# Ledger of designs, part 27: VH-VL binders against UPF0292 protein AF_0905

Target 1, 124 residues: UPF0292 protein AF_0905, of Archaeoglobus fulgidus (o29357)
Amino acid sequence: MEDYKPFFEAIDELKEKSENGWVVVVEGKKDVRSLRAIGVSGEIVVFTGYASTADTLKDRKVIILTDSDAKGMEIEKGLVEALKTYGKIPDVEIKRKIFSNVRKEISKVEEISAFYEKISGIEL
Below, E stands for the ipSAE of ESMFold2; O stands for the ipSAE of OpenDDE; V2 stands for 0.75 times the mean of E and O plus 0.25 times the DockQ between their complexes.

## First folded at step 9 (VH-VL; framework fv_cosibelimab)

Design g7 (from f1 with heavy chain D57E, light chain N32D; at its last look DockQ between E and O 0.89; V2 from the best seeds 0.73)
Fold by OpenDDE, look of step 9:
Structure g7 (fold): chain C 124 residues (1-124), chain A 121 residues (1-121), chain B 112 residues (1-112)
Amino acid sequence: as target 1 above (124 residues)
Amino acid sequence: EVQLVQSGAEVKKPGSSVKVSCKASGGTFSDYAISWVRQAPGQGLEWMGRIIPIFGEANYAQKFQGRVTITADESTSTAYMELSSLRSEDTAVYYCAREGYYGKDYYFDYWGQGTLVTVSS
Amino acid sequence: NFMLTQPHSVSESPGKTVTISCTRSSGSIADDYVKWYQQRPGSAPTTVIYEDNQRPSGVPDRFSGSIDSSSNSASLTISGLKTEDEADYYCQSYDSSTYHWVFGGGTKLTVL
């Protein structure tokens, strides 16, 4: 049986940081909906480009939460490099914690809400 | 308006090298990856490689590995494609293209006008 | 890695509907979104479909895209065919295992 405790802890951390002013960067609008559904209430920014997104967030606490696939990794890597030009180090660990134990089940941020509902039995 | 403007046509001898430029305007150069695609006369589109200017990372198609070099200059918003050891079969129109972000998908949303490279003895 | 296979040519009369297939040789067609490009003679390609079935601004709704997991293929459908639709069409997908873009061989559409 799968141990989903780390997943839930990561989600709780995400929600807590979000409530405390951290900005979450995602790939698309479906990701925003998914995160809202599970209770992420802070600012969420949709990626629009490496330099532009970094410039927008250069003075913010940033969580990068892209998909756990090749494309998501490229976006994460590039955005990390872009933010580095402003001396900014984003949080990329929450993403790792979320997907580390559920890779076989979900890989996209847009899938998080449905997955959360399924494993918790809570209607969202 | 976003535009990609490429350098002019080239005529080259076999064994030589060619370097094609692609200057971007009307957008943020460092927001997007730039791909290079060629098309031999009467043939289909062939991807050669791409670069992400923000950190200079380039990927190349296996066919061109070791013979193609893709670079980018953020200060001039220009991408370059250099192909060495030219052969007659390298005769083609070479395109640069921007990889735009739309939802969770990328597609080549803007293209250069193309650069004809002719390789002949 | 994988290849994308398209028919070399298709033809149809104006007003009719034509479908161009794009079959992926390995992996799943759903592993990455499929794009479709239109190329007229002497011009650079332009996007007609992205994200399997989305149209960029300016592309008429006569153009539509679909995927079929059972056949591991994507399809471009053009309804109400017009003379201006005569062009070469290419499907495209990203190979995440090798970080390569892959084009189909292209399909020449002739409007009779």
Scores: ipSAE 0.776, ipTM 0.915, lowest interface PAE 0.6, mean pLDDT 95
Fold by ESMFold2, look of step 9:
Structure g7 (fold): chain C 124 residues (1-124), chain A 121 residues (1-121), chain B 112 residues (1-112)
Amino acid sequence: as target 1 above (124 residues)
Amino acid sequence: EVQLVQSGAEVKKPGSSVKVSCKASGGTFSDYAISWVRQAPGQGLEWMGRIIPIFGEANYAQKFQGRVTITADESTSTAYMELSSLRSEDTAVYYCAREGYYGKDYYFDYWGQGTLVTVSS
Amino acid sequence: NFMLTQPHSVSESPGKTVTISCTRSSGSIADDYVKWYQQRPGSAPTTVIYEDNQRPSGVPDRFSGSIDSSSNSASLTISGLKTEDEADYYCQSYDSSTYHWVFGGGTKLTVL
């Protein structure tokens, strides 16, 4: 019997922060669609390059939500480094919370909405 | 317009080293990784290594590990590739290329003009 | 790293369709996106396909890409062949586990 409570709690935290002005950074348009489908309503920015994305996000509260794989970690590391030059520390923990208990089933942000529908029974 | 301009052709003796430069303009240098690719006469493309300038971290193909050093200078928007212990088999055109990001994919969207390195006695 | 294997050469007449294969030796072709490059004589390569089947701006829609998981391969298809399509074509993937790029051996396309 799987316990998905931590996954749903992390999604709720993401949605709450998004409603409260945190900007979510993702890898692509499919990720945006996935997050909108589960109710993330605030600003979502698609990564375009390390320095350029960080410059867009200076003066903002940032959540980095890249895929939970080697490429997604590479982008996350580079964005953390780029944002450091503006004295900013982005939230990288929500991604960890989302994927930590579901890593065997999904690793990509674009997969979240279909997985959410499957384990909750809610049509999206 | 994005351009990558490489240093000029070189003729080298076996056992020496060569350092090829790649100056980027028309884009944001710190947004992208830079790869180095070589092509021997009549042969295919051979990836040598890459650097992400904002990390300062380089990755090298196994074949070149220990002989190649790739660096970047953000202040001049220039990447460098140095290949040591040259052999005649290193005669090739050496390209730099920018790893552009599109959607969720990277590809080499801009290439330098190539630098011919000839190794002969 | 895995290897990407291409036929050495292919040929076809103007107006016809050609397909160039790219077979991955280990792991799945779907693990990492496939790119395709065209290299005309005397020039640096240019990209004709990325993200398996997307075209950069300015690449004609007669160039298409596809993935076949059952044969563990990618394909570049060029329809309505023109003489200017005569070039070398390379497939490429990024091995995200090692941070290495892998090129196929290249295919010489001859347009009669």
Scores: ipSAE 0.583, ipTM 0.859, lowest interface PAE 1.5, mean pLDDT 92
ESMFold2 (binder alone), look of step 9: mean pLDDT 93; pTM 0.949

## First folded at step 10 (VH-VL; framework fv_cosibelimab)

Design j1 (from g3 with light chain T98L H100G; at its last look DockQ between E and O 0.93; V2 from the best seeds 0.80)
Fold by ESMFold2, look of step 10:
Structure j1 (fold): chain C 124 residues (1-124), chain A 121 residues (1-121), chain B 112 residues (1-112)
Amino acid sequence: as target 1 above (124 residues)
Amino acid sequence: EVQLVQSGAEVKKPGSSVKVSCKASGGTFSDYAISWVRQAPGQGLEWMGRIIPIFGDANYAQKFQGRVTITADESTSTAYMELSSLRSEDTAVYYCAREGYYGKDWYFDYWGQGTLVTVSS
Amino acid sequence: NFMLTQPHSVSESPGKTVTISCTRSSGSIADNYVKWYQQRPGSAPTTVIYEDNQRPSGVPDRFSGSIDSSSNSASLTISGLKTEDEADYYCQSYDSSLYGWVFGGGTKLTVL
């Protein structure tokens, strides 16, 4: 009944950028496992602190994919500010596209793979 | 090793202000938030506010809104807490604490030694 | 915004098990991770539980944490109670409406 087309399109965009050298930043190891399960194949970096994470990523194309909750938005804001000091603007829009129509079902990146399997009928 | 070193004990008169410093070393100051927590004699822990240095903005507990100012100086790796309009009830040990990141959770992993602020006439 | 309520004191004999409760007044206890801190007199607190039920390195496995969504509470359980466990214990959780932290009122554990 729900139209999940925007969710799948956002996942496809994420996978395409990952394949083309964009680095995805996540909150934890379970998020990495979830993204690998749905086919994100490029580099994924786990947040370790604002300045240290930004320094690691200062010369990279970056997608920030933290949880869609207050703490995840706080990490995102801080990373955007930290990367700004290097003149870098990370992609924060893919996260919004992924969660925009599914926030009632999931809010955490670690939940994406199970949800993807549920709504697609594709076992992962 | 990570250390948080606070400024020394202070004796203040009612109506005045106090500014406590918290210098961080042995880690990356701009990686983590710094919180301020106080504890009156024989009482529990009371969160006052926090700052994420890379934001430059602070957040405060409602009780202290308007009386507390928390700042950070990245160049010296030092956080500050200033409490104004002091009353005798503000007599407490004031702690700074680093909000460390572990797994997907934040907790206060390193604490300063505490600064006793005594407010008396 | 919410409060975390703990019993003022609990006591138990060495070798036994004690449980300290932490009840959230509004919103779900499960919305934000619960931390537990131990404080001995004259010292800064130290963390014994984070992420609801994880132990920092060096914390003995007789310390455990749990969440009960039906009572909207968290619990710290200390098994094999030792006299060195006598301390004050505080729960803590994040308040997203304030971008800040809430501590429980604290529980004095006495080991008889």
Scores: ipSAE 0.684, ipTM 0.889, lowest interface PAE 1.2, mean pLDDT 93
Fold by OpenDDE, look of step 10:
Structure j1 (fold): chain C 124 residues (1-124), chain A 121 residues (1-121), chain B 112 residues (1-112)
Amino acid sequence: as target 1 above (124 residues)
Amino acid sequence: EVQLVQSGAEVKKPGSSVKVSCKASGGTFSDYAISWVRQAPGQGLEWMGRIIPIFGDANYAQKFQGRVTITADESTSTAYMELSSLRSEDTAVYYCAREGYYGKDWYFDYWGQGTLVTVSS
Amino acid sequence: NFMLTQPHSVSESPGKTVTISCTRSSGSIADNYVKWYQQRPGSAPTTVIYEDNQRPSGVPDRFSGSIDSSSNSASLTISGLKTEDEADYYCQSYDSSLYGWVFGGGTKLTVL
């Protein structure tokens, strides 16, 4: 448990920001379910396209939480660029904190809930 | 409805260059990526490269690195593919295709009508 | 980089079931979702399968996709074969190293 303290801290930060009005952007519906299962309660937006997603979020505080793989990184980068057109800078650090502290055991957002349950011993 | 309309057929000499255009309509150009795929007569599909307009940078298949340039103009919703140092083996139908996002995946959901490029001496 | 290998051709009678394989040369077939495209003569390709086994709207449920990690391959299965299914079929997968796409060699399906 102690080894995953940074992971839990990142999750707590995600939950806190979400509760305080930050919008979390994910890749798909499975990601939404995973985040809901761990207690993310705020608005979650599923990616639908770079410009359209950015337009939807142009007036919001945004956390980008895509998968920690090449495809997820590409979506993240593109969405960051799209949001820049509105002068928005999203939070991409929470994703880094989450996936950098799981020892490469998971790389997909949809895996977070199962992983959380596994390491915490808490049934979700 | 989304449409991709490509420029017309080209006949080129070896060593020359060709630039094919692909104009998108009926959707949000900057939502997606545009790929270029060619098909030689009687042959299969071959991915050449793609561009994400909002991102601005293109990626290319290794085979075409240094010889192909893909660009996009968001203001006109048009993508371009320029292939230089043409050779007879470049004779093919060239397609542009939109990479649409569905579920948690991308696939080529709309295609241009194709542009025949013939390279002959 | 990897290659996707398909059989050159398959044939079957109407009403029967055909399967087209797509084998990845390196890496795991499960690393990225597989797509399948149908191309009729003189036309641009159209998608029949994405995310390994999902059908776009308008694609009949006669078309299905699967993956087999043991053989590192994907398969397109067409049941209740119809004459209109005669076409070339291509598998496709994303190459993370290229940030691009790889097509299989294509399979010509002939309806006898």
Scores: ipSAE 0.826, ipTM 0.932, lowest interface PAE 0.6, mean pLDDT 95
ESMFold2 (binder alone), look of step 10: mean pLDDT 93; pTM 0.945

Design j2 (from g3 with heavy chain D57E, light chain N32D; at its last look DockQ between E and O 0.88; V2 from the best seeds 0.80)
Fold by OpenDDE, look of step 10:
Structure j2 (fold): chain C 124 residues (1-124), chain A 121 residues (1-121), chain B 112 residues (1-112)
Amino acid sequence: as target 1 above (124 residues)
Amino acid sequence: EVQLVQSGAEVKKPGSSVKVSCKASGGTFSDYAISWVRQAPGQGLEWMGRIIPIFGEANYAQKFQGRVTITADESTSTAYMELSSLRSEDTAVYYCAREGYYGKDWYFDYWGQGTLVTVSS
Amino acid sequence: NFMLTQPHSVSESPGKTVTISCTRSSGSIADDYVKWYQQRPGSAPTTVIYEDNQRPSGVPDRFSGSIDSSSNSASLTISGLKTEDEADYYCQSYDSSTYHWVFGGGTKLTVL
């Protein structure tokens, strides 16, 4: 449990920011379900395209939480570039904090809830 | 509805270059990548490369690296594919295709009508 | 870097079921979702399967996709074969290690 303290801290930060109006961008609906299951309660936006997604978020505080794989990295990179056109800098660090502290046990956002349940012993 | 309209057929000499255009309409050009795929007569589909307009960067199949250039103009919603040092085996129908996003997957959801490029002496 | 291998041709009578295989030469077939495209003569390809087994809108449920990790292959199955199904079919996957889209060699389906 102690080994996953940074993971839980990152999750707590995600929840806190989400509750404070930050929008979380994810890749798919399964990701939304996973984040809801762990208590992320704020607005979550599913990626639908680089420019369109960025446009909908141009006036918001944004967290990009895509998968920690090649595809997720591409989407993240594209969203960052798209948001830059509006002078927006999204939070990409929460993703890093989450996936860097799970010992590579998971790489997909959709896996977060099951992993959280497993390591915390809390049934979600 | 989304449409990709390509430039017309080309007849080229070996060693020359060809530039094919692909104009998109009915959607947001900068939402997705544009790929180029060719098909020689009676042969299969061959991916050449793609561009993500929002990046302004392209990546290419290794086979065509150094010989193909893919560009995009967001202001006109048009992608371009230029192939240089043409040879007879480059004779093919060249397609542009949009890489659409669905679920957690990408696939070529819209295609241009194709551009026949004939390379002959 | 990998290749996708398909049979050159398959044939079957109307109403029957056909399966087209797509075998990945290296890596896992599950490393990326497999797509299937249908190409009728003189036309551009159209998608019939994405995300291994999902159908785009307008694609009949006669078309289905599957993955077999044991053989490192994907399969396109067409049930209740119709004459309009006669076409070339291509599988496709993305190689994230090389940033390449990879097509199979294509399979010509003839409806007898």
Scores: ipSAE 0.859, ipTM 0.942, lowest interface PAE 0.6, mean pLDDT 96
Fold by ESMFold2, look of step 10:
Structure j2 (fold): chain C 124 residues (1-124), chain A 121 residues (1-121), chain B 112 residues (1-112)
Amino acid sequence: as target 1 above (124 residues)
Amino acid sequence: EVQLVQSGAEVKKPGSSVKVSCKASGGTFSDYAISWVRQAPGQGLEWMGRIIPIFGEANYAQKFQGRVTITADESTSTAYMELSSLRSEDTAVYYCAREGYYGKDWYFDYWGQGTLVTVSS
Amino acid sequence: NFMLTQPHSVSESPGKTVTISCTRSSGSIADDYVKWYQQRPGSAPTTVIYEDNQRPSGVPDRFSGSIDSSSNSASLTISGLKTEDEADYYCQSYDSSTYHWVFGGGTKLTVL
């Protein structure tokens, strides 16, 4: 369990912020399903385009949780830039914490629920 | 009704430059990247490069690095492609295309009408 | 970048089924989604398949896409072939390591 402590702590932080009004932005519907399965209960928004997604989120506290790969980083970078025009700085650190020690096993948000189940022994 | 309207056909001399415009309407310009693709007579599609207007960085195919510049003007919803040091083999139809996002995939969902650039002496 | 190789031409009769292959030269075909574009004479390309096997709205279900990891290839299949399907077809994939798009060389489909 010590091997995955940062992963579980990051998931707990994600869930806590979600419960406290932070909006999580993801790449697709399978990502939403995965996050719901592990107990993320607050608002989750699916990316639809840089400016349009940022406009939806301009008055919100935002966590960007795109895949931990080149495509996901490109979306993250563009959303950070788009939100900057509204004077907003989204949280990009939770994604780093989630994937930092598990990158060899998973890189996609949609993989989180199955991986969580595997390493915790908890059926979701 | 999303539309990409390109500037008109051009005839150019070898060694000169051409700048093709691509005006987007009917959508949110800063939502997506714009790619440029050319097609020489009787040949296939050749990707030249792309720009994501929101962060202003362009990526170019290796073949065109040093000769192509792609820019975007968010205030006019217009992308530009400039190709320099033209040669006769640059004669082609030049397309702009929007990179739309559907499900979890990006694909070229709207294309401009194409701009014929003829390089001849 | 990798290359995507397609047959130069294919032909088939109306009502029959044709398959166009798209083979990736290096890395895995599964690394990035495959798209397929149709280009009729005198027109800009339009998308017939994205996300390997999804159809944009308005594309008939006789167009289908598939991936074969063992041959490192994608395929576009057109069943119930119609004369209006006569066109050039291009596969496309994204090289996420360089942020570059890669097109296949194109396949001319002739409907005889």
Scores: ipSAE 0.674, ipTM 0.886, lowest interface PAE 1.2, mean pLDDT 92
ESMFold2 (binder alone), look of step 10: mean pLDDT 93; pTM 0.947

Design j3 (from g3 with heavy chain D57E, light chain N32D T98L H100G; at its last look DockQ between E and O 0.91; V2 from the best seeds 0.83)
Fold by OpenDDE, look of step 10:
Structure j3 (fold): chain C 124 residues (1-124), chain A 121 residues (1-121), chain B 112 residues (1-112)
Amino acid sequence: as target 1 above (124 residues)
Amino acid sequence: EVQLVQSGAEVKKPGSSVKVSCKASGGTFSDYAISWVRQAPGQGLEWMGRIIPIFGEANYAQKFQGRVTITADESTSTAYMELSSLRSEDTAVYYCAREGYYGKDWYFDYWGQGTLVTVSS
Amino acid sequence: NFMLTQPHSVSESPGKTVTISCTRSSGSIADDYVKWYQQRPGSAPTTVIYEDNQRPSGVPDRFSGSIDSSSNSASLTISGLKTEDEADYYCQSYDSSLYGWVFGGGTKLTVL
């Protein structure tokens, strides 16, 4: 459990920001379910396109939480650029904190809830 | 409705270059990526490369690396594919295709009508 | 890099079921979702399957996709074959090393 302390801290930060009005952007509906299962309660937006998603979020505080793979990184990069056109700088660090502290056991956001349950022993 | 309209057929000499355009309409150009795919007569589909207009980076198939250049102009919603050092085996129909996002994945949801490029002496 | 291998051709009578395979040469077929495209003569391809087994709007449920990890392959199955199904079919998958796409060689489906 101690080895995953940074992971839990990142999750706690995600939850806290979400509760304080930050919008979390994910790739798909399974990601939404996974984040809800661990207690993310704020608004979650599913990616629909770079410019369109950015336009929807141009006046919001944004956390980008895409998968930690090539496609996820590409979506993140494009979304960052799109948001930049509105002078917005999204939080991409929570994603890094989450996936950098799981020893590569998971790479998809949809896997977070099952992983959380596994390591915490808490049934979600 | 989304449409991709490509430039007209080309006849080129070996060693020359060709630049094909692909103009998108009916959607948000910067939402997606544009891929280029060619098909030689009687042959299969061959991916050449793609560009994501929102950040202007292109990636290419290894086969065409150094010989193909893909660009995009967001202001005109147009993508371009330039192929240099043409050879007879480059004779093909060249398609542009939009990479649309659905569910949690991308696929080529709209295609241009194709541009025939003929390379002959 | 990887290749996707398809049979060159398949044929079957109307009303029957056909299956087209797509085998990945390296890596896992599950590393990325497989797409299937249909191309009728003289036309651009159209999508019939994405995310391994999802159908775009307008694609009949006669078309289905599956993945077999044991053979590292994907399959397109067409039930209740119709004459209009005669076309070339291509599988496709994303290559993360290229940030791009790989097509199978294509399969010509003939409806007898």
Scores: ipSAE 0.885, ipTM 0.948, lowest interface PAE 0.5, mean pLDDT 96
Fold by ESMFold2, look of step 10:
Structure j3 (fold): chain C 124 residues (1-124), chain A 121 residues (1-121), chain B 112 residues (1-112)
Amino acid sequence: as target 1 above (124 residues)
Amino acid sequence: EVQLVQSGAEVKKPGSSVKVSCKASGGTFSDYAISWVRQAPGQGLEWMGRIIPIFGEANYAQKFQGRVTITADESTSTAYMELSSLRSEDTAVYYCAREGYYGKDWYFDYWGQGTLVTVSS
Amino acid sequence: NFMLTQPHSVSESPGKTVTISCTRSSGSIADDYVKWYQQRPGSAPTTVIYEDNQRPSGVPDRFSGSIDSSSNSASLTISGLKTEDEADYYCQSYDSSLYGWVFGGGTKLTVL
């Protein structure tokens, strides 16, 4: 349990920000389902392209939660650049906190709910 | 409908350079990367490099590193590929292609018509 | 960093089924999605499979894709072969170490 405390704390932070109007951006529909299963209740947007996604989010507080792999980092970097043109700085640290010591076990957002259930023993 | 229109065919001498343009329309240029692919007569597809306009930097296949420059102009929705130090082996059709995003995957969803570059003395 | 190897050619009769293989030389075929492109003579390629086994809109369901982790390969299967399926076929995957794309060498499909 103690090995995964930072993971659970990051999930709690994500849920709290989501409830306080932060919009979470993910790569696909399975990611949305995974986040809903662990209790992320606010708005979740699926990436559709750098400029278009940034335009829909230009007046919002944004958390970028793409997969923790090279493809997910590429999307993250491009979204950061796109949002920068509107003077917005998205949160990229929650993703780092979630995956920082579990990357050997999961790297995809869609895997979070099953992993959460596994390590907590809580049925979702 | 999304369309990629490339500049016309070119005949070049060995040692010179060529710059091919790729004008995108019908979509949002800065949403996607543009890749460049060439095909020598009777040969397969060869990826040369790509650019994500929001990044501002390109990535190149090792074979072309140092000889190819890929750029993008967001204001005109146009990508460019410049290949220098041309050799007869560079005779090929050069394609641009848009890297579309579908589901959770990227693939080349629209291609330009191709630009024949002939390198001869 | 990796190569995708395809047979140089395959052939089969109209109405039958053909499978074109695409073998990855290093790393796992499952690490990155596989795409398949069809190129008819004189034309730019078009996509027939993405995300390993998904069809773009307008591609007939007789085109299917699959992954075989045991052989570290992907396959394009075309059932109910038609003469218009005669084309070159290329597999493709992303190489994250290069931030770039890798194409297979291509397979000429002949429908006899």
Scores: ipSAE 0.725, ipTM 0.897, lowest interface PAE 1.0, mean pLDDT 93
ESMFold2 (binder alone), look of step 10: mean pLDDT 93; pTM 0.947

